# Ledger of designs, part 505: VH-VL binders against q0aze0

Target 1, 268 residues: q0aze0
Amino acid sequence: MKIILVNNRFKENTEKKAQEIAGQLSALNVEVIIDNGLDEPYAGTVDFIMVLGGDGTMLRAARRYGQRAIPVLGVNMGTVGFLSNIEINELAEYLPLILREEYSLEARMMLEVAVFQQQSLLTRVFCLNELLLRSNSPRMLSFALEISGQKLEPYRGDGLIVSTTTGSTAYSLSAGGPIADPQLDAFIVTPVASHIINKRPLVVSPEREISLHLLEEREAIIGIDGQIKMDFGAENRVLIKRAPHPLLMVNLKAKPFFTSIDRSLQRQ
Key: E = the ipSAE of ESMFold2; O = the ipSAE of OpenDDE; V2 = 0.75 times the mean of E and O plus 0.25 times the DockQ between their complexes.

## First folded at step 25 (VH-VL)

Design TA26 (framework fv_inotuzumab; at its last look DockQ between E and O 0.79; V2 from the best seeds 0.75)
Fold by OpenDDE, look of step 25:
Structure TA26 (fold): chain C 268 residues (1-268), chain A 123 residues (1-123), chain B 112 residues (1-112)
Amino acid sequence: as target 1 above (268 residues)
Amino acid sequence: EVQLVQSGAEVKKPGASVKVSCKASGYTFDDYAIHWVRQAPGQGLEWIGGINTHTGDTYYRRKFEGRVTMTADTSTSTVYMELSSLRSEDTAVYYCARDESYFDYMSGTFDYWGQGTLVTVSS
Amino acid sequence: DVQVTQSPSSLSASVGDRVTITCRSSQSLVYSEGSTYLSWYLHKPGKAPQLLIYDVSRRLSGVPDRFSGSGSGTDFTLTISSLQPEDFATYYCLQATHFPITFGQGTKVEIK
């Protein structure tokens, strides 16, 4: 068995723990690769991914490895979040189950985000939470939203969020988006500080495609899961689709989503 | 308008502790991390550590571990840095600075800074 | 710790001059997915430091376009195309790719 441990580069405790876990797993004849983001993603075949840290670390892991259909386990290190399944102090207890592959998987829809310069593809990424289009200045943006070829009225505001249901409890929520069941596949399109006070979020079928482009020569930024940033201008377009593969999140411990919402959201 | 306002100058004896505050305003407090940076006389900028106001996670430079404690009060949008066992070399202007954060992720880009707090350690 | 060395430590220049400051890191500052956490700051005595450039080449909103950043890997440059009176200050580069976050030693830009 081969396992990737994903940790946070700034959290020494996660790095130390990763080393400790690696030692323990090695003693059990499990090959371990540690990924703190400083190196390229491991290109070889692996059987399991453990994410040591919070939701941000999970998002990075999802972007790096989610397309490979590898089980991903979130191991929380004392942080409130939605994407971890067990606590670090529980890992020893569940390790035998992991090694025997006795766990359930929960498929979480990811976004496929393609950014174009005119007709040329600049980048394509898969992400678990959301794409954010925002102004890079105090001025509002004017941008066009198209859903499955249907052109909506131009948007004016600070920006727009296109989120998965997993991401519904992240930035989309802060912008006034609905909380969505993670077991549901859908896009959530949430305006950010729209000039239209009653501009409502949209819940969109995962079968549809979403396109965005600016209607003016303005400086904007595309953000992916709050970690990737890129400039976005009038000559750029973004196409958002459902990723061809979901993230396979490991479910070792029952963690009821709806009963934990209040506790988790109170800290947001 | 984003603002970070720090507490006033402090004069301390060696061995004492100092607690500097940084009150944030003009933005959603727990969407950003706060870092502390100091500048000793004639020296450059030195990173002390940071706190993620959303998760509560702290990140301390190793040389300060055991002496520094950072806390955040979301109710007042204030971050505190306490430095104990003060020594003369701790004499410096201490700055708080805002950093983008997303859950447990921090960018390490300090886009807004406090005005600074002079801490003088002398016998 | 990752060492960040700026060059020069100080320089004298006149208004209108092109100023170039270099920052070299002991390790690559490239992080996951190609991100490079290198930023530049301006610091005047008695004032708070100010962010100028982040992510190597991204200029903060409101920062004059005479400021630009470039570089990759371990070598980075801040350029002031035409120095203005308000630009006389100490400049710092900062890396946040590696823990701990570290600054360059600073470059003082003085009036010639």
Scores: ipSAE 0.671, ipTM 0.883, lowest interface PAE 0.8, mean pLDDT 93
Fold by ESMFold2, look of step 25:
Structure TA26 (fold): chain C 268 residues (1-268), chain A 123 residues (1-123), chain B 112 residues (1-112)
Amino acid sequence: as target 1 above (268 residues)
Amino acid sequence: EVQLVQSGAEVKKPGASVKVSCKASGYTFDDYAIHWVRQAPGQGLEWIGGINTHTGDTYYRRKFEGRVTMTADTSTSTVYMELSSLRSEDTAVYYCARDESYFDYMSGTFDYWGQGTLVTVSS
Amino acid sequence: DVQVTQSPSSLSASVGDRVTITCRSSQSLVYSEGSTYLSWYLHKPGKAPQLLIYDVSRRLSGVPDRFSGSGSGTDFTLTISSLQPEDFATYYCLQATHFPITFGQGTKVEIK
């Protein structure tokens, strides 16, 4: 069995814990790769991914490995997030179940994001929470949203969020979007500071294809999961689809989503 | 308007401690980490450490480990840095700076800074 | 600790001059998905530092377009295309890819 341990690049504590866990697993003849983000993603066959950190660390793991359909377990080392399943002090209790593959999986929809310059593909990335299109200047954006080729009336404002249901409790919520059950597959399209009052958030079928482009020359940025930034201008278009594979999140311990909603509201 | 307002200048004796505050306003406090950077007279900028206000996690440069404590009070949107066992070489202007964060992720980009707090350590 | 070294340590220039400052890192600053946490700051006496450029080349909103950043891997450059009176200051690069966060030693740009 080969396991990837994904940790946070800054927190020495998670690095020390990752080395400790790697030693324990190696004693059980489990191959371990530690991924702090400084090296390229491990390219070989992997059976399981363990994320040591918070939801932000899980987001990086999802972007790097989520399309490989490998079980991913979130192990929180601090304040409990929406994507962690167990706490670090519980890991020893659950490790036998992990090694025997005695756990269930929860699928979480991901976005596939393709950015073009004119007709040329510039980049393709995957995303667990959201894509944010935002202005990179004091000026508002004027942009077009198309859903499966259907053009909506132009948007004017600071930008737009295209979120998964998992991302509904993140930036989309702060911008006025609905909280969505992460067991649903959907896009949530949330305007950011829209100057057009009748542009309400939209909940859109995961089978739709979402396209964005600017209607006038402006400096904009596309943000992915609050961590990756790409320049975006009048010569660019972005295409958003449901990713080919969901993130497969390991469930060892029941995590009550609805009772945790109050914490998300308090961040606002 | 985003603002980081720091507490006033301090004069301390060697061996004492100092606690500098940094009050944030004009943005969602939990969306940004706070870092501390100092500049001693005639020297460049030196990173001391930071605190992720969402998780409460702290990150200290090793030379300050054991002497520095950073805390955050979300109810007042204020971060504190306490530096103990002060020495004359700790005389510096101390700045707090905001760093975009997303859960436990931090970019390490300091887009807004406090006005600075002069700490003087003198016998 | 990852060292970032600026060159030159100081320079004298006139208004209107093109100025370049380099920042060289002892290790690659490339992180996951190509993110490169290299930023540039301007610092004047008695003032707080101010961010100019982040992610190597991305200008902070409101920063004049005469400031540009470039580079990759270990080698980075800040360029001021036409120096203005308000640009006389000390400039610092910062890397945040590796723990601990480190600054360059600074480049003082003075009026000739």
Scores: ipSAE 0.805, ipTM 0.901, lowest interface PAE 0.9, mean pLDDT 90
ESMFold2 (binder alone), look of step 25: mean pLDDT 92; pTM 0.949

Design TA27 (framework fv_inotuzumab; at its last look DockQ between E and O 0.81; V2 from the best seeds 0.80)
Fold by OpenDDE, look of step 25:
Structure TA27 (fold): chain C 268 residues (1-268), chain A 123 residues (1-123), chain B 112 residues (1-112)
Amino acid sequence: as target 1 above (268 residues)
Amino acid sequence: EVQLVQSGAEVKKPGASVKVSCKASGYTFDDYAIHWVRQAPGQGLEWIGGINTYTGETYYRRKFQGRVTMTADTSTSTVYMELSSLRSEDTAVYYCARDESYFDYMSGTFDYWGQGTLVTVSS
Amino acid sequence: DVQVTQSPSSLSASVGDRVTITCRSSQSLVYSEGSTYLSWYLHKPGKAPQLLIYDVSRRLSGVPDRFSGSGSGTDFTLTISSLQPEDFATYYCLQATHFPITFGQGTKVEIK
């Protein structure tokens, strides 16, 4: 068995813990690769991914490895979030189950984000939470939203969020988007500070495609999961689709999503 | 308008403790981490540590571990840095700075700064 | 710790001059998915530091166009295309790819 441990570059405790866990797993003849983001993603075949940290760390892991259809376990290390399944102090208890592959998997839809310069593909990224289009200045943006070839009225505002249902409790929520059941596959399109007060979030079928481009010669920024930034101008367009593969999140113990919402929302 | 307003200058004796505050306004408090940076006379900028206001997690430079404590009060949108066992070398202007954060992720880019707090340690 | 070295430590220039400051890190600052956490700050005595450039080349909103950043891996450059009177200050690069966050030693830009 080969396992990747994903930790956070700023969290020494996660690094230390990763080393400790690696030692324990090695003693059980499990090969371990530690990924703190400083190296390229491990290209070899792996059987399991453990994410040591919070939701941000999970998002990084999802972007790096989600397309490989590898079980991903979120191990919370004292943080608040929605994407961890067990606590670090529970890992020892569940380790035998992990090694025996006795766990359930929950498929979470991811976004496929493709950014183009005219007809040329600049980058393609898979992400678990959301894409954010925002202005790179205090001025509002004007941009076009197209859904499955249907052109909506131009948007004017600070930006736009296209989120998965998993991401509904992240930035989309702060922008006034709905909370969605993570077991549901859908796009959530949430305007950010639109000049149209009644501009409502859209819940869109995962079978549709979403296209964005600017209607003015201004610079904007595309943000992905709050971690990746790239310039976005008038010559660019972004195409958002459902990723061809979901993230396979490991479910070792039941986590009551709806009962935890109130607790988590106190910090939103 | 984003603002970070720090507490006033402090004069302390060696061995004492100092607690500097940084009150944030103009943005969602827990969407950004707060870091502390100091500048001693004639020296450059030195990172002390940071606090994730969303998770409450702290990140301290090893040099300051055991002497520094950072806390965040979400109800008042205020971050505190307490430095104990003060020595003359701790004489510096201390700055708080905002860093974009996303859950447990921090960018490490300081886009807004407090006005600075002079801490003087002298016998 | 990752060492960040700026060059030069100081320089004298006149208004209108092109100024170039370099920052070299002891390790690559490239992080996940190609992100590079290198930023540049301007610091004047008695004032708070000011962010100029982040992510190597991204200019903060409100920062004049004369400021630009470039580089990759371990070598980075801040360029002021035409130095203005208000630009005389100490400049710092900062890396946040590696823990702990570290600054360069600073580059003081003085009036010739």
Scores: ipSAE 0.836, ipTM 0.924, lowest interface PAE 0.6, mean pLDDT 94
Fold by ESMFold2, look of step 25:
Structure TA27 (fold): chain C 268 residues (1-268), chain A 123 residues (1-123), chain B 112 residues (1-112)
Amino acid sequence: as target 1 above (268 residues)
Amino acid sequence: EVQLVQSGAEVKKPGASVKVSCKASGYTFDDYAIHWVRQAPGQGLEWIGGINTYTGETYYRRKFQGRVTMTADTSTSTVYMELSSLRSEDTAVYYCARDESYFDYMSGTFDYWGQGTLVTVSS
Amino acid sequence: DVQVTQSPSSLSASVGDRVTITCRSSQSLVYSEGSTYLSWYLHKPGKAPQLLIYDVSRRLSGVPDRFSGSGSGTDFTLTISSLQPEDFATYYCLQATHFPITFGQGTKVEIK
């Protein structure tokens, strides 16, 4: 059995804990690979992924490994999060269940994001929470949104968020989007500071394709899960669709989503 | 619009503690971590540590481990840095700086800075 | 700790000069998905540091286009294409790919 431990580059306790867990698993004849983000993602086959950290660490794991259809367990390292399932002090209790595969899986939709420069594919990335298109200057953007080839009236403002339901409690919420049940599959399209045109958030079928491009030369940035940034200009287009595979979240104990959203609402 | 306003200069004796505040305004407090950087006389910039304001988690450079404590008060949008067991070499200007964060993720990019707080440690 | 070394430590220049400052890291600064957390700051006595360039080459909004950053891996450069009077300052590079965050020792750009 081979597992990946994904940790945070800034937490010394996370690194020390990862080494301790790796030692315990090695004693059980389990091969362990530690991923702190400094090396290329492991390319070989893996049976299980364990994330030691908060929701931001889970997002990196999802981008790197989410399309491989491998179970991913979130382990809370001392702070509450939407994507963790167990706490670090419970891990020893649950290790036998993990090794016996006695757990259920919850599927979470991901985005597939393709960025083009002129007519050529520049890059393809995956995303668990959201794509953010935003202005990188004091001037507002003018941009076009197309949904399955259907052109909407032009947008003007600071940008646009295309979110999964999992991402509905992140930047989309701050921009006025709805909180969505993460068990639903959908795109949530939320305008950012639409000062001139009053456009409302849209909830869109996951079977649609979403396309964005600028209508005027402006400096813009695409952000992916709040962690990856790409320059975006009038020569670029982005195409967004449902990723081929959902993230498979391990469920070892119940985690009540609706009672936990108060923290997100208070954050506003 | 974005402002980080620090508390005023402090004069301390060796062995004492100092607590410097950094009050944020003009942005959503939880969206940015706060880091502390100091500059001793005639020296370059030195990172002390940071606090993720969303999670409350702290990250300290090893040389300050055990002497520094950072806290955040979301209700007042204020971060505090307390440095204990002060030595004369802790005499420096202390800056807070914000770093865009996303949950527990931080990039380490400091786009806005406080005005600085001079801490002088002498007998 | 990852060491970041700037060169030169100081230089004298005139208004209008092209200035280059290098920053060399003891380890690669490439992080997940190619992110490279190398940034450049300007610092004048009595004032707070100011961010100029982040992610190696991305200019902060409002920073003049005479400032540019380049490089990859371990070697990075800040270029000021035509030095202006307000540019006389000490410049620092910073790496945040590795814990702990570290600054270069600084490069003082003085009036000739």
Scores: ipSAE 0.766, ipTM 0.894, lowest interface PAE 1.3, mean pLDDT 90
ESMFold2 (binder alone), look of step 25: mean pLDDT 92; pTM 0.948

Design TA28 (framework fv_inotuzumab; at its last fold request DockQ between E and O 0.73; V2 from the best seeds 0.83)
Fold by OpenDDE, fold request of step 26:
Structure TA28 (fold): chain C 268 residues (1-268), chain A 123 residues (1-123), chain B 112 residues (1-112)
Amino acid sequence: as target 1 above (268 residues)
Amino acid sequence: EVQLVQSGAEVKKPGASVKVSCKASGYTFDDYAIHWVRQAPGQGLEWIGGINTYTGDTYYRRKFQGRVTMTADTSTSTVYMELSSLRSEDTAVYYCARDESYFDYLSGTFDYWGQGTLVTVSS
Amino acid sequence: DVQVTQSPSSLSASVGDRVTITCRSSQSLVYSEGSTYLSWYLHKPGKAPQLLIYDVSRRLSGVPDRFSGSGSGTDFTLTISSLQPEDFATYYCLQATQFPITFGQGTKVEIK
């Protein structure tokens, strides 16, 4: 068996824990690779991925390995989040099940984001939560949204979020988007503006394609999962589709989504 | 308008503790982490540590671990840095700085800074 | 720790001059998906530091276009195409790719 441990570069405790876990697994004849983001993703065959940290770390792991159909387990290390399944102090209890591959999987839709310069592809990324188009200045943006060839009326605002149902509890929620059941596959298109008058959040079928481009000669920023930044101008176009493969999240312990989100909202 | 307003100058004896505050306004408090940077006389900028206002996680430079404590009060949008066992070499201007955060991710780019707080340690 | 070294430590220049400051890191600053967390700051005595450039070459909104950043891996450069009176200050590079966050020692730009 071969396992990747993904940790957070800024959280030393996750690195130390990864080393400890690696030692334990090695003693059980399990090959371990530690991924702190400073090296290229491991290209070989892997049986399991453990993410040590919070939701941000999980998002990085999803971008790096999600297309490879590898079971991914979120192991929370004392942070607030929705993507971890067990706590670090529970790992010892569930380790035998992991090694025997006795667990269930939950498929989570990912986004395929392609950015173009005219007709040329600049970059393609897969992400678990969302794409954010935002202004690089205090001024509002004017941009066009097209869904499966249907051109909507121009958008005017601070930006736009295209999110998965998994990402519905992240930036989209802050912008006034709906909370979505993670068991559903759908796009959530949420306008970002101080005053939304004529635009409402859209829930869009995962079978459709979403296109965005600016209607003015201005500079904007594309954000992916709050971590990757890309320049976006008038000559660029972004195409968003359902990723060809979902992220396979490991379920070792029952974690009720709706009661969890309800409690989280009460704390805000 | 984004603003970080720090508490006033402090004069302390060696061995004492100092607690500096940084009040944030003009943005969503828990969407950004706060870092602390200092500059001693005749020296450059030195990173001390940071706090994730969303998760509560703290990140301390090793040389300050055991002496520094950072806390955040969401109700007042204020971050605190407490430095104990003060030494003469801790005399410096201390700055708080904003950094975008996303869950447990920090960019490490400081786009807004406080005005600075002079801390003088003398016998 | 990642050591960040700036060159030169100080320089004298006149208004209108092209100024170049170099920052070298002891290790690569490339992170996941090619992100590079290298930023440049301007600092004047009695004032708070100001962000100029982030992610190697991204100029902060409101920063004049005479400031530009470039580089990759371990070698980075801040360029001021035409020095203005308000640009006389100390400049710092910062890396945040690896823990802990570290600054260069600074470059003081003085009037000739």
Scores: ipSAE 0.919, ipTM 0.950, lowest interface PAE 0.5, mean pLDDT 95
Fold by ESMFold2, fold request of step 26:
Structure TA28 (fold): chain C 268 residues (1-268), chain A 123 residues (1-123), chain B 112 residues (1-112)
Amino acid sequence: as target 1 above (268 residues)
Amino acid sequence: EVQLVQSGAEVKKPGASVKVSCKASGYTFDDYAIHWVRQAPGQGLEWIGGINTYTGDTYYRRKFQGRVTMTADTSTSTVYMELSSLRSEDTAVYYCARDESYFDYLSGTFDYWGQGTLVTVSS
Amino acid sequence: DVQVTQSPSSLSASVGDRVTITCRSSQSLVYSEGSTYLSWYLHKPGKAPQLLIYDVSRRLSGVPDRFSGSGSGTDFTLTISSLQPEDFATYYCLQATQFPITFGQGTKVEIK
């Protein structure tokens, strides 16, 4: 059995803990690859991914490995998260279940994001939470949104968020979007500081494709999961679709979603 | 308007501790980590550590491990840095700076800074 | 720890001059998906540091066009195309690709 341990760059103790866990797994005849983000992603066959960190670390793992249909377990290292399943101090308890594959999986929709320059594909990336289109200058953007070929009236404002239901509690929420049940597959399209009063958040079928392009020359940025940035200008277009594979999140321990955000729901 | 306002200058004796505050305004407090950076006389900038205000995680440079504690009070939008067992080489201007966060992710980019707090350790 | 070294340690220049400051890292600063957490700061005595450039080449909104950043891997450059009176300061590079976060030693840009 081969496992990838994904850590982050921020905690020295996270790296030490990853090495300790790798040692424990090796003693159980498990081959371990540590992904600290400094090397290319491991390209070989793996059976399981263990993410040591919070939701930000899970987002990086999802972008790197989410399309490979491999079970991914979030292990909380003391950080607040919607995507972690167990705490680090519980890992030893759950290791036998992991090795015997005695767990369930929760599928989480991902976005496939393709950026074009004219007709040429410039880059393609995957995204678990959201794509953010925003101005990279003091000036507003004027941009077009198309949903499955249907052109909406032009937008004017600071930008637009296209999120999954998993991403509904991230930037989308701050911009006025709804909290969505992560068991639903949907796009949530949320304007950012819209100049156009009647531009409301939209909840859109996951079978649609979403296209964005600028209507005026402006400096803009496409942000992916709050961590990846790409330049975006009038020569570019972005196409957003449901990714071919969802993220397969391991469920070892019940994590009630709605009771954890009840305070937020009361104030919506 | 984003603003980080630090507490005033302090004079301390060797062996004492100092607690510097950094009060944030004009933005959502838990969307940004707060880092502490110092500059001793005639020296460059030195990162001390930081706190992710969303997660509560702290990150300390090894030379300060065991002497520094960073805390955040979300109710007052204030971060504190306490440095104990002060030495003469701890004389410096101490700055807080914010760093955009996204859950446990930090950009590592310090876009707004406090005005600085002079801490003098002498005698 | 990742060390970053600036060059030169100081330089003298006149208003209107083109100024180039380099920052060399002891290790590659490339992180996952190509992210490179290298930034540049301006620091004047008695004032807080100010961010100029982040992610190697991205200018912070409001920073004048005369400031630009470039580089990759281990070698990075801050360029001031036409030095202005307010640009006489000490400049620092910072890497955050690996913690601990580290600054360069600084480059003092002085009036000739």
Scores: ipSAE 0.798, ipTM 0.900, lowest interface PAE 1.0, mean pLDDT 90
ESMFold2, look of step 25: ipSAE 0.785; ipTM 0.900
ESMFold2 (binder alone), look of step 25: mean pLDDT 92; pTM 0.947
OpenDDE, look of step 25: ipSAE 0.877; ipTM 0.935
ESMFold2, fold request of step 26: ipSAE 0.772, 0.766; ipTM 0.892, 0.892
ESMFold2 (binder alone), fold request of step 26: mean pLDDT 92, 92, 92; pTM 0.945, 0.946, 0.946
OpenDDE, fold request of step 26: ipSAE 0.914, 0.912; ipTM 0.948, 0.946

